# Miniprotein binders against q9h3h3: the designs that were tried, part 36

Target 1, 235 residues: q9h3h3
Amino acid sequence: EDGFTAEHLAAEAMAADMDPWLVFDARTTPATELDAWLAKYPPSQVTRYGDPGSPNSEPVGWIAVYGQGYSPNSGDVQGLQAAWEALQTSGRPITPGTLRQLAITHHVLSGKWLMHLAPGFKLDHAWAGIARAVVEGQLQVAKVSPRAKEGGRQVICVYTDDFTDRLGVLEADSAIRAAGIKCLLTYKPDVYTYLGIYRANRWHLCPTLYESRFQLGGSARGSRVLDRANNVELT

## First folded at step 21 (miniprotein)

Design zA10
Fold by OpenDDE base, fold request of step 22:
Structure zA10 (fold): chain B 235 residues (1-235), chain A 103 residues (1-103)
Amino acid sequence: as target 1 above (235 residues)
Amino acid sequence: GSRELKREVRELILKAWLLIFKAMELANKGDVSEAIQVLREAADLFQEAAKLAQKAGDREMAIKALEMAAMVLEWIARLLERQGKDDEAKQAKERAEQIKEED
């Protein structure tokens, strides 16, 4: 994805965040209802704007599943942005370490595994697997974009609380793989999005920290995870 | 009808967010003055979206759009302060406060 595409997707995501979400909250809803909910709101059929014939009559920003341990914490995004602006003015070197420290200081630590899938059975099946893993407590929270354009890919986002916790990031990858997901996964901290740091930025910061590739029979985790910042395989 | 208005609201919101990310990129490049201009356009789009949302009976979206407009204005204020434009920054803050009070 070129910088423009990444910005557009980010804008679409932020705009979608403002719309109502279709949420299955495992904290308040019995796990036994998940299958019925998944059948009612398959992401390939839920439309962004509530198109005629869709399961939703009103606009939907995201379809989401919240696990038992889910606690929404966005941190101090405004403070982060102000600190980033001050840092830019200071002329101090900006490194991945600098961003990590800013993220820690302002508690903006969320990150997500991303997968892009075409609408259809594979997407709905992938989502069902992820949703189950969330409800079963293997994952904390996930969301999937509704169908927006004909032939457009939908994104599943699986969140972790702390992008600096490598073990937690890897555990989420393992859970995603255990759910039967075989596609390429990329891990992106939200801090990069909030700071407008995309591909080809002047600091050469890579907003994708990890890539996970499915591996048959190799790792106990069913994936090969690459640290993109260091170009090192973690698994 | 209400459906068309709701769609228009979302188109405005999407445009506003595109402008926000454009402004972030501009600011990150050091083009702060241009970033401020783009953010002003974004704030205006959020306010327009809020007005349309109210007309459409989408009160929740109207509130969220106004909140975003205020947030963008506060951001503009911070950028103006960094430029030494304290009076303009104050005006942006005051406008943000006015928007928050209308909710």
Scores: ipSAE 0.874, ipTM 0.948, lowest interface PAE 0.4, mean pLDDT 92
Fold by OpenDDE base, fold request of step 25:
Structure zA10 (fold): chain B 235 residues (1-235), chain A 103 residues (1-103)
Amino acid sequence: as target 1 above (235 residues)
Amino acid sequence: GSRELKREVRELILKAWLLIFKAMELANKGDVSEAIQVLREAADLFQEAAKLAQKAGDREMAIKALEMAAMVLEWIARLLERQGKDDEAKQAKERAEQIKEED
């Protein structure tokens, strides 16, 4: 772990969300152009601030690929936050089930598989595999952080529409593994970020719901997925 | 130059988001008054970022930074209302509206 707190990573992500994105949208761009786009904007070379000599002259928040079935839906984040604040005031017990219900009620159901990789060929190759899986319809949407600091890891985020849909989360893991990704994956719902719930919260809520580890010669999925909340292997 | 200004804008935005998450943590601990103060600082940073972005010719970022400032102020207003500070909440809402009109 790069010593960055989950809070700092979240702040960096939210700040990056405000900058322009380099997007390949498979809904409007032919899949045949993907390889040229990947070659033009390799994540290891795209810089957060548009450094001299980078493919981008202007700041870039994220490099993203949108699949054919991608539909952005953020839900009612403000309503979620208001309900969360009201819940805290009520003194009612707060559990993972409580957060799940809040998320469902306000339609804030997005979550993501996260992988952290050092800049370089391995990152660019991993991203290319993910981008292809998105364009081919195996994944809905993915993004990768640009290069920010020398020696800093970059993050690839692969989104699912519903963190409560265990099958959908597992299918995304399988697609990531099929794309040749072998690193550790962690799955985090966005609701935890929007509510400021980190590892060291007073309710002992774990913002990481799932962990995926690559498995050689194992199940058809090529991974072992752990439900961290229940400490149960799902695969 | 424009590049330096653009970097400064992003540094301010990052600081503002750090303050937002700090405020969320404070609020989650029950320190709502301190959370409100931290959020006020965040709103000010977003406004400063917007001004710098405008000077840098980054209109899109200026708009987004102002939108964030307004959203933070609206959040402050909600927190103040919960504290029974209706007058202060109204002032925060009015300030948020003013920011939105500057866009």
Scores: ipSAE 0.873, ipTM 0.947, lowest interface PAE 0.4, mean pLDDT 92
Fold by ESMFold2, fold request of step 25:
Structure zA10 (fold): chain B 235 residues (1-235), chain A 103 residues (1-103)
Amino acid sequence: as target 1 above (235 residues)
Amino acid sequence: GSRELKREVRELILKAWLLIFKAMELANKGDVSEAIQVLREAADLFQEAAKLAQKAGDREMAIKALEMAAMVLEWIARLLERQGKDDEAKQAKERAEQIKEED
């Protein structure tokens, strides 16, 4: 049942990928223009389909910021998918190590920290903090969904370039927390989405590699990151 | 009007993506022949979305929808080749090339 919900959200995300994006690109746009851009396009007010009264008159799939060092490379996704299909017909066992090796071989190494927030001031404030972290170089690239329908939660995605680089993934978590974000974060490699592997898969693979929780008080203040595959706290 | 057509295009695009994910689930369960049937429906929806996008003046979406239809047909061809259905795979590849050239 939960797989159906995840599949619908993934389909909505893939459909949104095909529409125009509203992008602040630090590689070509001065950082001094960021605050005006954020005020013009708050994610709680940008509408998915260009509703009357919104800042956009046409459909928008994503609102995104590209950092100074951002160099997009999706890798060999078609080769990855073909190799996956061949592997399934071979009868060889499929393990987390198998997925990791496919991702390495085909250079499909990106992944993302995800956070889900209701539309409103808190979403816009969280996005602004993430966007500043990207422009200042603490993060490389992030995107946020526009408002699609009243009452629906929106998602902020903070990308890392290599999910196999645990240090880099944890450094991104730290940068997110330094921007004042205290909600639950989950980390998902893109390889699982490209292969249609979700929580209730028959191989018992864990598409969510890490969970990050921010403890506000007590003896262990700060980010607490759990490795979901091994059930081990990393911090 | 044009806004209403653009919304219909996005509804077709979403339906096509839902079929793609259904086909991945079917293929992951070993139901490859049924996955291929579902993928043919997805390709048809992308082509329909492209026609409506052109009517709405949304040329960029029309191009992207045709590219997706071609990619789905190439995927169908890979699956057919693994089933030993080389003639059907060739036909799917030829349809994909026709779509890319008619763009």
Scores: ipSAE 0.803, ipTM 0.917, lowest interface PAE 0.6, mean pLDDT 89
Fold by ESMFold2, fold request of step 25:
Structure zA10 (fold): chain B 235 residues (1-235), chain A 103 residues (1-103)
Amino acid sequence: as target 1 above (235 residues)
Amino acid sequence: GSRELKREVRELILKAWLLIFKAMELANKGDVSEAIQVLREAADLFQEAAKLAQKAGDREMAIKALEMAAMVLEWIARLLERQGKDDEAKQAKERAEQIKEED
């Protein structure tokens, strides 16, 4: 993860959060309506700012699907940031365990598998597979960026509610692969973004916890998952 | 036109978020006074974005931008209190309260 590039992508994501979202909410919408909604709002054609000729006439920050079990909870981000600032003033050592404990204490436990795809059929197909997995209950919540004015790669984010639950993170990877996704996946806890911690940080913290690489054949998960902090394969 | 104004609003919002992340980087390096200066610029940009959004008829974004400006000022106040600059922290809190009244 390049520090400058990751910082800019985080800023774009936070700015996008402030605009309206296009949401399919399985908690209130019948699953039989999903295919029509996907056809109306393909992420390769929905534009960030409502460009002429796009399906949307107004700005869209994200296209999202909420599963039946989705319960939004950002945790105590303000308290997390205040505690982080106090910790740095204290002179106490900052370690991966310290960061993990801050995240637990403030209930900022969400994280996400990320995939980056160019606009087109591959992106729209990948998103449709993820959206179906969410509605079917194999995943809880996902979002995809709309097409930006200059164009370029778009991102699909598949959330998990607890980055400290390794089994849950690996189950989400398996569900993503079962949906037909073959590209590289990286997993990042939200806590790193909220604290502005990137790869080239002075504490040597590892903001990308896992990498998942597609594996052809009879692998139980369809992927190899690397624990970046310990440099060990988990699958 | 209105669409061009709404685009300008989003450009200001993105710039403000870039400054927020720059300020976090500065604070993480121990450059807290510099981080506060950058955060003041971010709060100003959110206020400018809110005024432009009102002009464009984008009521929802105007409200969100003002809420962000106030949140940034409250963050500045927290940092100033840690530096023992209580009078400046009070001024930042007062500015945040003024912005909340603009809702």
Scores: ipSAE 0.835, ipTM 0.931, lowest interface PAE 0.5, mean pLDDT 89
Fold by OpenDDE base, last read:
Structure zA10 (fold): chain B 235 residues (1-235), chain A 103 residues (1-103)
Amino acid sequence: as target 1 above (235 residues)
Amino acid sequence: GSRELKREVRELILKAWLLIFKAMELANKGDVSEAIQVLREAADLFQEAAKLAQKAGDREMAIKALEMAAMVLEWIARLLERQGKDDEAKQAKERAEQIKEED
């Protein structure tokens, strides 16, 4: 993905965040209703703008599932942005460690595993597996983009509370793999998005911290996870 | 109709966010003055989106679009302050406050 593609996807995501979401909240809705909800709102059929013949008549930004342990915490994004701006003015060196420290200081620690899939049965099946894992408490929260363009890929985002907790990030990968997902996964902290750090930035910061590849007959996790910053395999 | 207006609102919002990310890239390159100009365009698009949302009867989106316009203006103010343009920064803050009061 070139920088332009990453910026467009980020802009589309932020614009989608402003629209209503279709949410299954496991804290308030019985788990027994999940299958009916998934059948009512298959991601491949839900349209971004509420097109005629879609399950939704109004615009939908995201389809989401909240687990029992889900607690929304956005941290201090404005303080983070101000501190980033001050850092740029200071002329101090900017490193991945600098961004990590800024994220910790401002409590902007969320990150997500990302997968891109074509619309259709495979996407809907993948989403159903993820949604079940969230409701069963193996994952905290996930969302999937609705169908926006003909032939366009949809994205599933599986969140973790702390991108600095490597164990938690790896546990989420394991849960995604256990749900039957075999595609490539990339992990991105939200802090990089909030600071406008994309591929090919002047500081050579990589916004993708981890990459997970499915592995047949491998470790109990069913994946090989690469630390992109250090170019080291973690599994 | 209302559907066409709602679509136009979403198109304006998407354009505004594209401008925000462009401005972030410019600021990150050190082109702060150009970033400020791009952010002004983004703020204007959010305000236009809010007006169209009101016409479409989408009050929730209108409020969110105005909130974003105010947030962008506050960002412009911070960037202007760092440039030593305190008077212009004050004007941007005052405009952001006015937008918040119109809700």
Scores: ipSAE 0.873, ipTM 0.947, lowest interface PAE 0.4, mean pLDDT 92

Design zA10
Fold by OpenDDE base, fold request of step 22:
Structure zA10 (fold): chain B 235 residues (1-235), chain A 103 residues (1-103)
Amino acid sequence: as target 1 above (235 residues)
Amino acid sequence: GSRELKREVRELILKAWLLIFKAMELANKGDVSEAIQVLREAADLFQEAAKLAQKAGDREMAIKALEMAAMVLEWIARLLERQGKDDEAKQAKERAEQIKEED
């Protein structure tokens, strides 16, 4: 695990969100153009700061693909934060159920499967598979970090609209596995990031809800999904 | 050159976000006063980033950095209100509004 704290990775992600994105939007762009776009902007070659010789001359925060059904909805993050602050002041018990309820109330329900890959052909191939799955409607939206440092891992994020919908989370895992991805996947709701809740928090809240491991010859899903909060296998 | 300035802007933004997450952790620990101080530093870094972005000709980033500075100040105001520091909260809100008017 690259010695970056979860906080550093979150800060890098939020800083990257402020930069321009390279986006393939399937709602406005024909699916037949995807292969040319992937060839133009391979994630292993796109640089975070627009280095000389990269496909991008300007800084790029993310490379993203939007599916036909994608609708950007971040919910009420400010209201969520205010409610969280009020809850802390109240001295009421804080549980995973409390966070779930806050997320529902403020419509901050997005979550993502995360995978970390080394730069190179394997990353670009993995991204191409995911991008195709998004354009084909098997996934809603995905993004990949550009190359920031030599030898640094890049992250692919595959979003689901509702982290409370276990079936939707599992379907996304299945689609990722069907795209040929065999690495470890972790699922994290965005609500934990917005509230500054990391692995070492005083409430013992686990910001990673699910872990998916590839399984050869197993069930039709090709993965073993663990509910980290309950320590129960779901598949 | 412009490229160097753009990089410096990104470094400031990253530092500001690191401070935001530090402040979240502090607030989550109950160290609200320290969280407010850290958030003030973050707001200052976003403002500095905006100024540098403007000098670099990156107007879009300048606007976004100012928006973030304002948002952080609004957060500070909410935290101050919870501490019963209404006058300080008002000052933070007024400063946030001033930043928004400069965009």
Scores: ipSAE 0.875, ipTM 0.947, lowest interface PAE 0.4, mean pLDDT 92
Fold by ESMFold2, fold request of step 25:
Structure zA10 (fold): chain B 235 residues (1-235), chain A 103 residues (1-103)
Amino acid sequence: as target 1 above (235 residues)
Amino acid sequence: GSRELKREVRELILKAWLLIFKAMELANKGDVSEAIQVLREAADLFQEAAKLAQKAGDREMAIKALEMAAMVLEWIARLLERQGKDDEAKQAKERAEQIKEED
C-alpha cells in the first residue's frame, strides 16, 4: 500500500462515516428494485465529494446494502476506549486474550472481510454480486467506498456481527466466494481500528485475523483461509 | 461558493481524524502528554469545520463536527485525570459541555 498508511486509510473511513450514505435497505425496499439502484449508483462513478458529472451532487461517504437480517449494533466504543486507556495505565500485560475480552465486555464485536479493487467494471461487477448476496440473505451488510482519487483503489467491506465467532466469519467468506469473488480477502475486527492498533504495534497483536485466497482445483465456491495469528490453514 | 466551503469542511474533518489517529499512536507509545496536545488541535479543527459547515448551510455536518469536538475534549479530560491533572481535566470537561450546549 504505497503512499498510504493504515492510519490514513482509517482516518478516511472515519471521515466518510460522518457523511451521508447511499443505502439500499432490503428491510424496507423490494428486492426487485435492486438492479435499478445498482445501475444508478455504480461505485466506480459515485464520487466522494459530488464531482460534476457524477450521479451524486452532494458528498457521499459510503454506498451500502442492508440485508433483511441486518441488526445494527455498534457496541460501546467510548467505553471500550476508556477501558483500553485504563488497561495501559495499569501495567498489566496486553495480549490477544485481554484485547478479545475487552471487545466482548464492551460488545464491540463487528468485523469485516475486505477486498480492494481498481475503479472500473470489475469493481462494479463485484459490488453487484455482493449486493445481491446481501439482499438474498446470504450476507448481512456490505459497503463500498465511492471514488475519491483518480487511479486509487476502492474497498468493499462485508461485515460480520462477531469476530470471535469463527464459524460465522468463515460462512461469510464462503458466501462471498459463491458470489463469484476470486480476489484476496482479509478479515479485520473493528476493535483494532477504534484502538489505533496497526500491524506494527508494540504488543505484536495481529489486526488481520484471516486471509482468504481463492482455491484452484476445488469447488467454484472454495477458498483457502489462513489464520494469520497462528499461521495455520483452516480450510 | 457553497460547494467550495463544503469541500473545505471535509478537508478539515479528515485532518482532524488524522490527528486523532496520530494521538492514539502517541498514547499507545506512552507519549500521553504529546497525545493530549495533538487531541487539542483535533478538537480545534472539528470546531472550525463546524463553523464552516454552518456557513455552507450543512447543518447535519456542523452538528456531527461539534459532537466530535466534545468527544475529543472528554477524551482529553480522561487522559488528564489519569495523569493526576484534575484541574486541567475539569477545564477540558467544561469546554466540552459548552460545545454541547452550542450544538
Scores: ipSAE 0.831, ipTM 0.927, lowest interface PAE 0.5, mean pLDDT 89
Fold by ESMFold2, fold request of step 22:
Structure zA10 (fold): chain B 235 residues (1-235), chain A 103 residues (1-103)
Amino acid sequence: as target 1 above (235 residues)
Amino acid sequence: GSRELKREVRELILKAWLLIFKAMELANKGDVSEAIQVLREAADLFQEAAKLAQKAGDREMAIKALEMAAMVLEWIARLLERQGKDDEAKQAKERAEQIKEED
């Protein structure tokens, strides 16, 4: 809800995007090398700016794993932004439907499940589970932030390529849970960040589409997934 | 040394991104003229970051910072055109092209 805090976190993420990343790319690297790579670059020890004593001597924006089927597509972000500016001056109403259509028209469809964890063994264990799920083909791409100066919480992002594909987004949630992740997950389409639209926006748009809470139902691990825009439980 | 300069570059980059998001907030409130002013400062910071990155031997960041400066200036031009300020928009576009040629 805090627009200032959300803007600062978005700015930090965009700045980190511009730095080099530490990448395990399953498209070019054998899966048998994953465990050694994870041991060399645990997110609790890789530092954002290459602090003395860290495994990296230079700045690192993100630690990432690309799956065999990963095909990056950022879409037409500049065209999206221009169309958004035109829409605001047109007098036409701004609704969730018109925003969704802008994202479709400009092919800015990516989104991500987010989890926030304190630095330490729990973070490194969660990341390793996610990374293995990506290399095994259950997820397409994930990244984790390195340790920052203050040692605050870090974020794991698990991407999907189309936020309008509800089934695909829910399948990614299921794969995350199968990797042993039990913390709260939130799903955010990238389009809201590119347009500077946060929770308390004047159009009442909902930038967090889904919320996933771990549950242990009958005999299987599962999620309670809430559709935040419609306030409807999906599971 | 170069480590300290590289860290200073990243501080400038973060400040520039904070200004970009501030400008988006202003534009979303209808304060487009103020958003443009803030974006000019962001473009200046990206150019400063690029020059400092060159000094630090950080060629990849210098290129990316110049690309960001040019993109911000093109965004400024688009907003100015919507305000009917075509001469100012042309100046912003010319600055963006000059920045792209400087590497």
Scores: ipSAE 0.833, ipTM 0.927, lowest interface PAE 0.5, mean pLDDT 89
Fold by OpenDDE base, last read:
Structure zA10 (fold): chain B 235 residues (1-235), chain A 103 residues (1-103)
Amino acid sequence: as target 1 above (235 residues)
Amino acid sequence: GSRELKREVRELILKAWLLIFKAMELANKGDVSEAIQVLREAADLFQEAAKLAQKAGDREMAIKALEMAAMVLEWIARLLERQGKDDEAKQAKERAEQIKEED
């Protein structure tokens, strides 16, 4: 992913956040209704702009599932941005540790496992597995992008509350693997997006903290997780 | 029709977000003056999107687009303050407040 592609995807994501979402909220909706909801709104058929023949007649930004323990907390993003700008003006060294401290100070701690899949049965099946894991309380919240362009991949995002909690990040990977997902996963904190930090930044900061690869017959997790910052296998 | 207007609104919003991320990159490179210029264009696009959304009967999107325009203007004000351009920063804040009062 070149810097341009990452910026474009980020802009598309932020624009999509402004549109209405198709949400299954496990806090208010019985778990027994999940299968009917998944059948009604398969992500491979839901279109970004409500195209004719799609399950949605109006634009949809995301399809999402909220777990019982989900609490939306975005933190102080404006304060984070102001502090980041002040830090740049100070000429102080900027490190991954600096970003971690900024994130903690402003309570901008959300991060997500990302997977990119082609539209079709495999995507819908992966989404159904994740949605069930969220409703069952193994995951807190997940979202999937609707179909936007012909031949374009869709993204599934599985969130964790704290990217600094390595155990929580690894538990989410395990839950995703237990749901039968075998593709490559990358973990990205939201703080990097809010600060406009992409792979080709002047500070050589890697916005991808972790990479998970599926492994047959390996550890109980069924994956190998690489710490990208330290180039160390955690599993 | 209403559907075409709704699509145009979303195209403007996407363009505005592309400009925001471009401005972030410019600011991160130290090109703060260029970043401010790009953010001004983004704020204008959000305002245009809000007007079109209102015409399309999409009141929720109109409100969100105005909120984004105000937020971008507040960001411009912060960048101007750091440049020592306090008067220009004040003007940007006042414009942001005016946008918030129009809701």
Scores: ipSAE 0.872, ipTM 0.946, lowest interface PAE 0.4, mean pLDDT 92
Fold by ESMFold2, fold request of step 22:
Structure zA10 (fold): chain B 235 residues (1-235), chain A 103 residues (1-103)
Amino acid sequence: as target 1 above (235 residues)
Amino acid sequence: GSRELKREVRELILKAWLLIFKAMELANKGDVSEAIQVLREAADLFQEAAKLAQKAGDREMAIKALEMAAMVLEWIARLLERQGKDDEAKQAKERAEQIKEED
């Protein structure tokens, strides 16, 4: 997508990271409390800045659910950035393989399946399904943006811990579909955001690795997944 | 009121992040000197946001904004060192350390 639009969305996400989050943490909270929590904090009603009439009176950056297996992994982002700067001045070609190795070396391996939905019942229903899948152990971590303005879209992010592990990424897609999600999904490694690499970059790197489309009756997993870099459908 | 002030803080934070991403784009194109100037503006905005957050009683955001300002200054220092501008890099590092001690 357009580099300017992607920059603005990335900046909004980073700014939101700095505000408090509303978190259901399955590691410390009984699963029986999930339904009440979802009813208290529907993403279509939680507001980014604590608007009048919303369930929150203070700013909220994200609404998140942590699964029992969630282990935070920040990686060596500053070392990654320094190595990236050195690589650019080295004269060596920058390729998908070079970027992949840089991410491995600095342990910045997380990535996420993304879906964009308008505020309303469909968003809240999709989020509830994802949240239950996380608490039940089919997914590890998810977050959803709060509502910022009328007519704006919101995003659900479903994280995986290693974008180089194709099997794990595809298993997350299957779990998302099993939760009843039918919209378009795209998969993006975090490393591209940390290095400021968007679709219109001079190396022709592809920051969106996979695209998943819902499919009923065509596969056992309920989706068709495209490898965006090679334009090859995965079965 | 206080809610309006907290909204202004978040607008400054967003603007600072937009400048960070602009600086990354400039650096990725080889325009490192321009990237450094944009990063100086981002650091200034984070410090302004921290002052305003403290005025609004938003202590946690004030701390986070100062931490971001310090991180941006450390990034500026690294870029200046790569340009051989070691005296300017030392100044940026000193400013970052001062911010960390105040936090």
Scores: ipSAE 0.844, ipTM 0.933, lowest interface PAE 0.4, mean pLDDT 89

